# VH-VL binders against q9h9l3: the designs that were tried, part 16

Target 1, 176 residues: q9h9l3
Amino acid sequence: PRKMVAIDCEMVGTGPKGHVSSLARCSIVNYNGDVLYDEYILPPCHIVDYRTRWSGIRKQHMVNATPFKIARGQILKILTGKIVVGHAIHNDFKALQYFHPKSLTRDTSHIPPLNRKADCPENATMSLKHLTKKLLNRDIQVGKSGHSSVEDAQATMELYKLVEVEWEEHLARNPP

## First folded at step 6 (VH-VL; framework fv_amlenetug)

Design z20
Fold by ESMFold2-Fast, scan of step 6:
Formats: sequence, structure tokens, C-alpha cells
Structure z20 (fold): chain C 176 residues (1-176), chain A 124 residues (1-124), chain B 108 residues (1-108)
Amino acid sequence: as target 1 above (176 residues)
Amino acid sequence: EVQLLESGGGLVQTGGSLRLSCAASGFTFSDYAMTWVRQAPGKGLEWVSAISGYGDSTDYADSVKGRFTISRDNSQNTLYLQMNSLRAEDTAVYYCAKSPWEYDRSGYEYFDYWGQGTLVTVSS
Amino acid sequence: EIVLTQSPGTLSLSPGERATLSCRASQSVSSDYLAWYQQKPGQAPRLLIYGASSRATGIPDRFSGSGSGTDFTLTISRLEPEDFAVYYCQQYGDSPWTFGQGTKVEIK
């Protein structure tokens, strides 16, 4: 009964030598994989490194990008009160400067039954690309033009659905 | 350069309340998440609470949820911890600590600068 | 919550010796988001290492961090008198933030 969404964010390098990671795109999908939010986001600091191979962000995407403060407000309105699914989701919440309740957070990089289904060690942190290939027989994050945060969010939701019943029962017995 | 100075600690009776303050200087306070970490006498470190730079998002350790409230006043460069329904187990030195970089998804949850701490003693 | 276990609890060494401190996590620490702190009696903790292996500003080269996943190590290559202190590891891979119980490095 509680509404569920999946999120994936892309970052660019800001600060000295581009070592600081700043939010530059966010995608949110609903339970069925329909896009609820997908915007390029303008960091408040000068972009030193677009990290295009991984982020898919280019200078032209920044021209009409939503300023960080405004985008953050829009994103938090979507996330508040919902179960939020992500992969290594702590990174997305850090980029948003946001603390989502642990009881409403589902991180597909830390679900032992999911790793078990993929024939991976239960306590290991496996990449989204690996789990998606093993469990959904789908290749994501291919090529040199960067990742699609929409594609990643959709894959993350589908991965969670594979273990949803088992994991929700586990969480009901072992509250986080 | 960067300085954090806690105040407001002292002796309080069980069931009582106390408000801690942390005065920040040497950096743009509103750009950084802030946290409170405590240490009971002779014990290790325990994270207590965190607040975003904007002040609109907070998190708490399970041991203090419903009793403690973290807040900040960015116009005064001050962080607060309102502590209610205090227990003997809350006796500790309370440290104010700063995240390292604004908008850094890799590192804002480790702490590059700490205050000197303020002692809170809860007795019956 | 991720539980961090540090070993040994106490390490008794002399100046000039190498210190090797272990921190083990109950589950994999995402992106190796692990930090090390030094604390001397009556003082606040001081950041030494973040991201498992990156030295913080002003930290001497004798301090180094290594490891990934669940097993992390802090090494002090040649102990100086000022290095005798308690050392804590901390993970920031997922909420809640957790610290190890500490390793005391004391003079033999």
C-alpha cells in the first residue's frame, strides 16, 4: 500500500581538480517504470569535469538545466513519504543533501536475497550493471556516451520487484 | 581557520531538558551538513543526529528519536541540539562536527572538523 | 546497521615500531566509505583518513589506510611519541553512521 519510487542521479566534478561530486541529473520512476521526474540540474558551483563517460552530462545540457535549489525542492516533494528504491542510494541522498527515513529506503546494493539470486556473495556490494545482466538479462550502461539515469532507475525498480515480497517480510520482522 | 565551539552542557536531572549550541566560523556555514556525535565517559564515539545545510532535512540515531531535535540558524552560524526526556545513558561529551564538502556525495558523512565538546551529565 | 569491529583492542608498542590496526565490517561498506580518526585524552577526534585510503590535510605520510569491502587497515609505519592515542574507524556508506569501538595504541 505505501507508494514506491526508484531514483538514480548523475554527478559532475566541481571544486579543486573536479574532486567534488555535484548533482547534475536526477531521474525518478514509479512502480511500473513510468518517468515521474527527469531533469538536468545546474550545480551552484563551476563545473570542472563533466565526467561524461559515466554521467552522460555535456555542457549543452546545462543551458536550460534547473538550478539545484529548485530541483531539490521538486525532488523532495516526490520522495517524501514514499518507499524509495535505489542502488547505492546513499550517494543519491548525499548529492541531494537529504536524509530519507531508513524504514522507507530500499538499497538494491544491500539486499542479500538479491545477491543470492545472482550467484554472488550475500554480503558483497555488486554493481547495478552486473545484477541487471545476471537477473534481468539486460545490458545497461553500455558504450562511451554515459549512463542513462532513467534506464538505471527503471532497472533498479525491476531488480527490487524480484525480491520485494521476501524483503518486505524480512523488514517487517527485522525493522531497520 | 575553521572553528566550532560547543556550549550549553551541564548537570541536569533525569527527565529534564537541555539545549546545546555550536557556534561555527571560518566557512560558509549554510553550505555544509552538520552533525552531533557523543562519547560517554570511557566509551567510544556514537553518532547522534545530522542536519542538511538547508536545515530542512534531519536524521537521528534510534536511541534519541522522539527526544532530541537538531536545528540550525544559518543567519547566526549556529547549530542546536534540543534534548528532552534525558536519561542517565545520555551522559556524554557532545561534539559538533562538520561535513567536508558542499554537494559532495562521496564524503559529507565523514567529519573533517570537530569542536572541543561540551559535557552533559544526567543524574537522578 | 553496519557493525564495525576493531582489533586488537590494545596495541602495546615502542616508538619507531610499525602499528597495524584492523577494522572489520559486518557487511560490505559501499564505495569503501570508511574514515579513521585519532583521539588523545581530553581532546576531540582528529580526521586521519577518509575513503579508506585518502589522507586528510596535514596528516603525516607515516599514516596510511588500505582495504575494501569488509576488511580495512590503518598503518602507522614508524610510531612517533605523539601517535600514542585511541584510533576509531567510521563507516559512512549507509545510515546510520557507525564507529568501531576503538583501538588503543599505548607505550610498552
Scores: ipSAE 0.162, ipTM 0.729, lowest interface PAE 5.4, mean pLDDT 88

Design z21
Fold by ESMFold2-Fast, scan of step 6:
Structure z21 (fold): chain C 176 residues (1-176), chain A 124 residues (1-124), chain B 108 residues (1-108)
Amino acid sequence: as target 1 above (176 residues)
Amino acid sequence: EVQLLESGGGLVQTGGSLRLSCAASGFTFSDYAMTWVRQAPGKGLEWVSAIDSYGDSTDYADSVKGRFTISRDNSQNTLYLQMNSLRAEDTAVYYCAKSPWEYDRSGYDYFDYWGQGTLVTVSS
Amino acid sequence: EIVLTQSPGTLSLSPGERATLSCRASQSVSSYYLAWYQQKPGQAPRLLIYGASSRATGIPDRFSGSGSGTDFTLTISRLEPEDFAVYYCQQYGDSPYTFGQGTKVEIK
């Protein structure tokens, strides 16, 4: 069987008016929630908007950050060949400029049984914070200092584990 | 059933050229990185070259860099190795091998399936 | 480049015995990036283990891999006649791909 990891990335605004989302931090945890990777990442373009309220990224984090090219190589090597779990994960893959196989991708924002367990409409996109509170009785992303991508990746893996058996059986019968 | 079938090997004189082909079937060829690995008679395995799923990124062993060119035709499900300026030390069985993971642009992985190999003999 | 050194070069054993094959790297290799292959005379290599310890599809559980850092091991718990072959380790964590020189497991 394939190994499974969970990922969460933080993005900052680059490009005209800060409208481009560029990778600035990435955290990857294994099935048990142990950290495999957690680095601040320096975008190749000038940062216009740190988006600190959500990203937790500040100018000081960029001083010794890993250059994008180096970080991308490290991250992709960890993700390659594994089932990758994330929340709204298409944003993370876009920031990484990476195409992960749909058959090995698990997006906790689009798993109907998970929404069902949380008493939410099956086809709605629910926030990681909401699902974690409803299903794990835990508050994440608290305060105004930004999110912890490690905390988010850990919560995402735990949420997936709640529906793993049911969802893997569904995917085996209904390949994406 | 995944199948890889090499062809194009044979006898060639030093300084000559050969083009090897690997015909792929049983999987979506355009989604996987591919590699060539060679094995000299009675010796071990030596990686030769790798190409990503799109054909955009290639890499080569130092021993063949500048002489060999890896390429692919995703419309024909075929991998190629163009070998120029052949030397006696290029004599080997050449294997086509498949990366296990879709869309890996690194081109560096283990190989879950191998072809039967095609023998290239370089004589002086 | 990372050099992989396998030992012993030849291992002479009888069916039913345990085989232990070593692969040593010239520098640290993450366990995520080590594989083992089996090759029989006149045949292409066959994947046995990837990620140091994960068995490939269809590989019997008598084959197991372990190790980290610079020292990796392939173990065959109870040799069967079809297991007498040459075994290669491979790292795929850094360019270029490199293979060990091989260990031949032969009948005593």
Scores: ipSAE 0.006, ipTM 0.471, lowest interface PAE 15.3, mean pLDDT 86

Design z22
Fold by ESMFold2-Fast, scan of step 6:
Structure z22 (fold): chain C 176 residues (1-176), chain A 124 residues (1-124), chain B 108 residues (1-108)
Amino acid sequence: as target 1 above (176 residues)
Amino acid sequence: EVQLLESGGGLVQTGGSLRLSCAASGFTFSDYAMTWVRQAPGKGLEWVSAISGYDDDTDYADSVKGRFTISRDNSQNTLYLQMNSLRAEDTAVYYCAKSPWEYDRSGYDYFDYWGQGTLVTVSS
Amino acid sequence: EIVLTQSPGTLSLSPGERATLSCRASQSVSSDYLAWYQQKPGQAPRLLIYGASSRATGIPDRFSGSGSGTDFTLTISRLEPEDFAVYYCQQYGDYPYTFGQGTKVEIK
């Protein structure tokens, strides 16, 4: 059995008008929800927009944050060869400038059985907050201080576990 | 090895239509965003249109918006550009280009592989 | 949109010389979000550098990229005959994708 982890990243705005999403925090949890990695990450570029309402990141978190190249190496070492679960995970992989094989990637924003359990259209993209409330009866991403990437990674793993058996069987019969 | 092969270019009259194809091989086509870039004779490169690998989300340069349609057939590993209401200014070599990121629907990309290009000539 | 301006427009040099090509952006570009391409007559562009300084697969070490903010440079440390071509910079830090107008490196 291949090991499985869940990831959630927080991004800040860099580049023109802060439109580029740069990695500024990454949390990785194991199958049971235990934290394997959680670091603030310093982008190599000037931060134009902290996006604090959503990211939870402030200038103080960037003091002594791990430089991007070092953090990327640490993160990729954890992800390589594992099944990686995320929500809209393509954004996380893009921020990491990383290719993870599709066969080892599980995106909870695009698992039809998960939407079905939540009484949502199977091919709609539902937010992590909505799916977590409907299926786990738990509120995440509450308040004005921004999101917790640890909380989001833990919720993402729990959501995947609800459909794991069904979805892994589907993938075995219909390889990506 | 990654290969991109464009086809469908040719001579067309102003106001006409043309459909370009790009046959892809050597990578999991459905996972990657794809882009059309053109180059008018003796001029520089101009981005035309992109389509994501994740949601088939599309973007267009203002100069072609409403006239060109980008699409993909993942079962055939083929990218398309449907060009309608062609103008003389659309005369260019059209290149198919691949993004380096999987699942990227934003299109914030450099292009790691390019096809050989196909020439479109629009005459009066 | 970000406008990229390359200079000089044409650089006339001999084999063995160092070439230094400039790309300047109208707005700040993330240092990891600028690429350089080489285009030879009758051929498609070829990726040389991405992320301002990372060399693409198969690209000789005489090619190097540097810079940050609005000022970026492509350096070819010792021109070989095969390096005489047009070079384009491209930013991918913000939509829409934009290219510089190109610098032609030609034999003197």
Scores: ipSAE 0.006, ipTM 0.487, lowest interface PAE 12.6, mean pLDDT 86

Design z23
Fold by ESMFold2-Fast, scan of step 6:
Structure z23 (fold): chain C 176 residues (1-176), chain A 124 residues (1-124), chain B 108 residues (1-108)
Amino acid sequence: as target 1 above (176 residues)
Amino acid sequence: EVQLLESGGGLVQTGGSLRLSCAASGFTFSDYAMTWVRQAPGKGLEWVSAISGFGESTDYADSVKGRFTISRDNSQNTLYLQMNSLRAEDTAVYYCAKSPWEYDRSGYDYFDYWGQGTLVTVSS
Amino acid sequence: EIVLTQSPGTLSLSPGERATLSCRASQSVSSDYLAWYQQKPGQAPRLLIYEASSRATGIPDRFSGSGSGTDFTLTISRLEPEDFAVYYCQQYGDSPYTFGQGTKVEIK
């Protein structure tokens, strides 16, 4: 059994019209939901759009933020060799500019048994907020002041634990 | 300005090995993730492998995992694909391709520039 | 693995007509992670559209992309002679990256 962590990142908009998603915060929790990492991260490029409604990032958070290259090194050290759980995790890996082995990646936005438990079509993409409300009876991402990446990472780990035994068995029989 | 030039393709026997190269120019090679994509004769595109800018992470399609190894030499601006235990179904034109973002080291991206391809034919 | 299915397989049209190409994913794909490529015989693919709707540098405005979730569309508003080619959609949201099987746009 490999150790397991859950990750959630917040991105800000950089590049033309703020279309590029650049890492600005990362939270990592262990299997029990304890915080292993939670830092604001300074992108190497000019921030065009803080996307504050969703990211919760404001200009003041950048003042003492960890530079991207340093933060990336710290994060990858935590992720390497572990099973990494996330929701729409491809967004997080892209922002980290990182490849994580598919065999060690668990994406709660693409687990058919999880959707089935939520009374949703197996191949539909359901938001983290919707799955958390349906399966954990908890409201996350409340209001318009931005999301908590710690809260999202914790919810993601709890969701995965609901289907862990079934899904790990499926992956052992059908390797990715 | 950006150029990618593949070489090393040819005819090889089933079970044999071959090493492909891709020479890059016109951009800072180490700042970009690189990938190999293949296309069997008369068929569509199939992603094969990707490597981050400094080579610290790699990824492979299940069909080639354990047989192919992607690597890069940033001092020479060259990408490599070492192919071992070749099968008839590996017959294809192999393209090297570049990620579009200057600091994108993940390889989880679309490809803004492609080489012209090199043909690999695997026969009995 | 996300499977991308393109339709129709072949589209026979005349210059000046509108071409509409479909790409359907077996699982939901964020529009941020879908691209379209054009390939002519004997040539490498060239990037046309990325992030579902953004045109790549040098691509004429007659090319447009749209869609979200599982259904994506590439539209060529007024076909030029040079547009008769094979078109591929690609997702890059999940590893492995996958391509559709292609749609051939041929002259009638």
Scores: ipSAE 0.005, ipTM 0.492, lowest interface PAE 13.9, mean pLDDT 87

Design z24
Fold by ESMFold2-Fast, scan of step 6:
Structure z24 (fold): chain C 176 residues (1-176), chain A 124 residues (1-124), chain B 108 residues (1-108)
Amino acid sequence: as target 1 above (176 residues)
Amino acid sequence: EVQLLESGGGLVQTGGSLRLSCAASGFTFSDYAMTWVRQAPGKGLEWVSVISGYGDTTDYADSVKGRFTISRDNSQNTLYLQMNSLRAEDTAVYYCAKSPWEYDRSGYDYFDYWGQGTLVTVSS
Amino acid sequence: EIVLTQSPGTLSLSPGERATLSCRASQSVSSDYLAWYQQKPGQAPRLLIYGASSRATGIPDRFSGSGSGTDFTLTISRLEPEDFAVYYCQQYGDSPYTFGQGTKVEIK
């Protein structure tokens, strides 16, 4: 089998009125949930909105953060050639300014069997928090201090493992 | 002002090859992802390919994957589309288009500026 | 892929009238990442609206976008002669990029 990792990124608001999402933290875990990468990342642009309630990012995290270009290089070395699992992973790849092959991408927000197991409409987009509570009986993203990208990446991998065999078989028969 | 000028279109035989160019000016080319969008005569818009601002990642529509190659020369402010194994269905005006944000070089965007287009006609 | 369906296919109106154009998505568009373009014969598309409701630089205020989820609308409050064109919606909330088939706004 190809090596598999799960990713979750935290973004801050940059650009006009903070409308653009820039990478500020990235966590990557392996198949067993062990952390392979977890760094705060300094955007090359002025941070207008830390979005702290959701991102957990504060100004102090930026002091020793890895510059975006360096972090991007490190992250892409980990992702290249691997099956990458994420939730609404398009947003993570956009923040990384990266195109990962669709054949190696697994988005837990777009896996019909996973929604079916959660008693949700198969083609609906469900939040990571909801799926994790329904299928793993675990509360993530608790409180108002921001999310843990490590916790989110670990939950995402565990969710994918619930449908991995059937979904990989589906993809082999119906390539993206 | 932002300007994008496509060139290289023309008549080509089925199975042939053609390379399109897009000359960019009025912005820092390397800071932006670039895309090709085509439009068959009398039809709607169809996305073809995208390249990140760094030039290190690309993506393609299924209809052209394996036949077309997008590339860029940031030192010359030029975007390219190498088109191989051309089919009659590839007949279209090909537009070069720019992503909107200088720090988002990903290409997962809407397009704020478009070139005038260059016509590619594929016939037997 | 997300399929975008525009309606009506053709809208026949006179200058001064209000135009309302619909774009419906086969599934919810993430973050309402939907754009509208105008295309005149022989010309490249021109960006009008992005993020469902944000007007692009230089676009007159008679153009407005609204909607969320799967149902989006472009409104032209008072048609000018130069507004008779084909309009396309585009989503960028999920790869691949997809466009609607277009709505032609023509003179009655």
Scores: ipSAE 0.148, ipTM 0.717, lowest interface PAE 5.5, mean pLDDT 89

Design z25
Fold by ESMFold2-Fast, scan of step 6:
Order: sequence, then C-alpha cells, then structure tokens
Structure z25 (fold): chain C 176 residues (1-176), chain A 124 residues (1-124), chain B 108 residues (1-108)
Amino acid sequence: as target 1 above (176 residues)
Amino acid sequence: EVQLLESGGGLVQTGGSLRLSCAASGFTFSDYAMTWVRQAPGKGLEWVSSISGYGDSTDYADSVKGRFTISRDNSQNTLYLQMNSLRAEDTAVYYCAKSPWEYDRSGYDYFDYWGQGTLVTVSS
Amino acid sequence: EIVLTQSPGTLSLSPGERATLSCRASQSVSSDYLAWYQQKPGQAPRLLIYGASSRATGIPDRFSGSGSGTDFTLTISRLEPEDFAVYYCQQYGDWPYTFGQGTKVEIK
C-alpha cells in the first residue's frame, strides 16, 4: 500500500462548436486497483458534443450526474498530498482546472524505462492501450462505444508498478 | 492549413494488389485518427477502414476484412491502405479523411478534412 | 447496423428557394451524432454540420441542421448557385458508422 492513486478522466465537448473539453467522468483507483471514486460529472456549460466513441458518455449519463463544482471538490480531496499516476495526465488536470505538484505526479506516457520494457523508443509517446498489451498482455479500450475510465486507471496503476522502484530512484537522483 | 494528398491509385487486375498512400500536413498527425472512405462510380460514400492516432487500433468494413490493411507511419506523416485480393466491386475513388479531435483514442467520429481522392479501377 | 435513409432522392429547386433534406435512421442515433456533407461533381465531400446542428468552420449561416433520435433535417434557407450538389448524412453515434445514400439538389 502506498499513498498513491491513479486517475483517468473522460471529457465532452462544450463551448463554440464543441471545441472546449469539459470533464464528464472521473475514475480514481488506489495502489491495489480498488475504486475510490467513479462518477459521471455534469459540465456547467451546455454539452455540444458527447464524443461518445472515446468518452462512452451519452445523454442518459448526464441526467443524475454530479455537478462539476461538487465533483471537483470531492476529487481534489482525494488527490491532494498523494502521488498521482496517470497517462498523459496533463489533460486530466486541465479538465479539473487543477495544478498538482510535479514532484507528486507520475505520467506513464513520459517514463523512458517503461517504453524500454515495451521495446519502444524511450523518447516516444506510446498509447495506454499499446503499453498495456505489450507489458501486461491485456486488451483495454476495445470496441467503439467508448472507454472505461476505471479500466484505464487500473491499467495505468499496474503499468507504473512495473517501473516504480527504478523510477522513484531516478526521481530521487533527478528531482523534477 | 490541413492538407491531405492521396496517391497510388490506378488500374489493377482482379485478384491483384495495390497500396494507397495519403500524405498529411498542417497538423500533428499522430494525435488524430485517420480513415479511408470510398465511392464507387455514380454511387454514395462507404466507410472502409480507420486507424487510431498511435496506430494501436484498426477497424474495417465487413466487405474488406481480411483483404485490406490500414497502417500509418507517424514519422513520415503518411497513412496507407494495402489492398489485396482486389475485386471488381472495389472499383472506387478512395479518400483519406481526418477525425476532428486531437486525442489518441479508438473512436473515429465524423471527418473534418478530406483529400482529393485517388481512383482505383479493378478489371479482369 | 443503423441504416440511414435520405429523402427525397432528388430535389429540383431554383436559386433563392429553401431546401429541406431529410435523413431517417432505422434506430435512434446515440447522442444525436449525425453529420452532413456536401459533394460537388469531381470533388471530395465537405463537412457542413456535425452533432446534428453544429456548423463546421467556414460554413455559411444559410446551412442549418436539426433533429434528434431517428429524424434529422438539413435546411438551406436560400439556395445559392454553388449549393447545387449531392448531400450525405452520416451517423457516428453507433458502431459501425454508416452513411445515407445521398440527396441530389439540382437546379430546375
């Protein structure tokens, strides 16, 4: 057990022509992959584009969704002071309108040893789906009806655990 | 500006093979899913195949499964369609098309930009 | 799969008139994810509308989309000479993605 969580968010399109990405679902899991938080979130602005192929969000999910301000407060209480793991995590933090300290952030899309274990170029950005298949022999994000943010958060935590010892030693020697 | 330019079309015999290319510019190629859509002479649009931004997910129309392979080279900003075991009914203009959202997910969506198309004619 | 049926097959009108094009789905389209494209002879399709009612960048205000569930409409409020073309609807709410067969808008 660590004071470490993994997060994955889904966004919908709001604003002019749906160009703004707004938080519509957030999943957070603990070190062992147990769900700490998983809620559909109602954006404060009119939803122009549900982006269902990626987000899995439909109009039905918004009927009783938690309003953004309330959900944000709940999520930040879970994240504050913890090591937060994610994949391309800057997108999740942007959707939450939140700054998390770099010293407590772990982004599995930017960990060279993880790419090396997957036989990928160390400086390339690889998808969560690819790394999960190569390193955990598991298929995620299957089908065209949207992704499960719970599944993505669980996979992200498991990927990080493969390099945790090595990467924490690297960060201790080379603080961000 | 977004530009998509198809090439590789031509006349091929039934049972033959052909490789189409689509050169992309004006956007971060690896962040967007790409799709091939075809149109037979005098007919409507038919979705053929799509590939995710990083290339880790592909999908195909039932009519081309097992015969066509979609791929991409993100270092060269190029999309490909390898067509094998060609049939007369594959005769069409093939368009490459771009998904609208910057995001490496398996979804393909609608198409905000299209190339000019390249004609493939399959004859006996 | 969701079958999209466009009607009429051909619409003959004069410049300045209003065009109303229908697209009906065999099942409700999830999230009203319905797009409209314009295609002129010898040219690639051009995106007009997405999400049933949102205009794409650079598309004139005379084009509007409406509808939900199974019934969708593209309206051209005042036809310009350049608007005589074939129009296709496409759903992207449910897999596999499908196109309608097209409506030809031609000059009288």
Scores: ipSAE 0.006, ipTM 0.533, lowest interface PAE 10.1, mean pLDDT 87

Design z26
Fold by ESMFold2-Fast, scan of step 6:
Structure z26 (fold): chain C 176 residues (1-176), chain A 124 residues (1-124), chain B 108 residues (1-108)
Amino acid sequence: as target 1 above (176 residues)
Amino acid sequence: EVQLLESGGGLVQTGGSLRLSCAASGFTFSDYYMTWVRQAPGKGLEWVSGISGYGDSTDYADSVKGRFTISRDNSQNTLYLQMNSLRAEDTAVYYCAKSPWEYDRSGYDYFDYWGQGTLVTVSS
Amino acid sequence: EIVLTQSPGTLSLSPGERATLSCRASQSVSSDYLAWYQQKPGQAPRLLIYGASSRATGIPDRFSGSGSGTDFTLTISRLEPEDFAVYYCQQYGDSPYTFGQGTKVEIK
């Protein structure tokens, strides 16, 4: 089968009233959870709202952050041609301004068998924190100092591995 | 003033090919996601294909996958749609449209400016 | 893909009246990423609303958008002669981007 990676991005607020979501960190892990990429990323526009409670991004992280254009090139080289796993991954792809083939995309927020294993409604969008607690008995995103995108990417890969065989078989019979 | 101007439409027989062009001006072309949207006579709008500002990422509607190729030449401020293996159901006005999605504005994949459209008629 | 269903298909009203147009999604639209466009015969579509409720630059305040999840509404508070047109909703929360089939607002 093709190589598989998991991704998680953190966004900060730019534009009027900080309502635009701009990429500020990206973490990518391999199948075993080893980090392939983890960089703070500098948006080209003024940051209005660091959204630190969720992003974990602070002004200090921007001092030596990789410029968006360069970071995007590095990230796309890792993602292209691979099966990419994420949670609500469409938001990550939007932040990257990137179209990943649907046939190679796995979104753990939209896998009915995964929700079923967690005793949740099949078509509900459950949070990564909830699924990880229910299925892996692990607490992630603890505290109020922001999330770790590395931790989130690792948890996402582990969640996918719980349904990988069943879901890949489903996708082979019912291509997206 | 943002301006988008499509060209290359015309009459073609089923199985034939056409290449559409969209000439862009009034903005930094390479910074914006661009799209093709079509409209069959008397029908609604259908998204066809999109391409990132850098030109390195593309996506397609299922109805055109494997037949159409979107590309751009940022040095010439021009967007292209290469259409192969044309079918009668591809008959439509093809619009070039710009997102407000600059490299610093993720998540805005609606279309703030549209060209005037170019008619493609596919017949037997 | 998310299917958008607009209703009514045709809305017959007089100038000065309020127009209320509905757009219903087959699945919840991520982040309420829904736009509304106006199209007049022989012309390209024109952006009116994005993000369900944000008015585009140059659009008069008589146009407003509301709704979230699966149910969205475009309201024209007081129809002007130039507002008689076809209106389309579009979601951009998930690929592929999809449009509704349109609502024609015509003069009574």
Scores: ipSAE 0.007, ipTM 0.575, lowest interface PAE 10.2, mean pLDDT 87

Design z27
Fold by ESMFold2-Fast, scan of step 6:
Structure z27 (fold): chain C 176 residues (1-176), chain A 124 residues (1-124), chain B 108 residues (1-108)
Amino acid sequence: as target 1 above (176 residues)
Amino acid sequence: EVQLLESGGGLVQTGGSLRLSCAASGFTFSDYAMTWVRQAPGKGLEWVSYISGYGDSTDYADSVKGRFTISRDNSQNTLYLQMNSLRAEDTAVYYCAKSPWEYLRSGYDYFDYWGQGTLVTVSS
Amino acid sequence: EIVLTQSPGTLSLSPGERATLSCRASQSVSSDYLAWYQQKPGQAPRLLIYGASSRATGIPDRFSGSGSGTDFTLTISRLEPEDFAVYYCQQYGDSPYTFGQGTKVEIK
């Protein structure tokens, strides 16, 4: 079987009005939920808005953070050749300025059988928090100190495992 | 540039219904959470309802929960507020407002752009 | 659930004076997710400050925000005629979003 990892990134606001999302933390876990990578990342642009309520990132985390160029190289080395699971994963790839083959990408926000299990419309985009509560009976992204990208990556992998057999069979019959 | 334009306000009797619309332009509508905030005549601001960019997460003030429904049509760049079982206490100017950044997770925000508001008057 | 209490309710000042507006929260506002808005009669609110101390785009330097936890302040260093308005604080660190009741800055 092909190696599989799950990724979740945290972004801060850069650019005019802080509207640009720049990578500031990345967590990668393996199939069993063990952490392979978890680093704070320093954007190359001035941070206008830390978005701490969601990102969990504060100014002090940037002091020893890995510069974007170096972090990107480390992350891509881990992702290359693996099946990568994420939630709304196009945002993570955009922040990484990276293309991952669609045949090796699994986006838990766009898996119709997963939405069906959650009693949600199959083609709707459901939040990670909602799907995790509905299907795993677990609260994530709790409190006001920001999200844990490790927790989010672990939840994402567990959600994918609920539909893995069914979805991999679907993809084998209907290649992207 | 960014524009938000509310419509659908007017006079309605107690127990009646109204649907408010907010037409958005100048930004990628589906990437941003939206909210409704109201203001009774001569009073302060009161948050009413929230919807995430993709519409998968909503929240309501206790005073309107079960009576109001927030929704959005991202293909038409339009935000809605369906108001049922209206009370005199719902009389207010209703503003739609935009979150300041691209939002793909459930949560709460401050508002960088506001519409001009639409007046809803509920009478017996 | 967080109640924001603004004081004073009305602040009567002359142009050129400093205005200091207070906003107190019933419990700690996580990450200092506190915003300030200005509203003039017949107009929509306008964002001034977010994250307790960050000025929004286009807002003059005379406006500044400070504070953390439960105590927040908006300061207008030298009032101009266009600054006489109602000011609202808002927290966005917890559901539901809540606003203070407002402070009216009026001409003495």
Scores: ipSAE 0.005, ipTM 0.504, lowest interface PAE 12.0, mean pLDDT 87

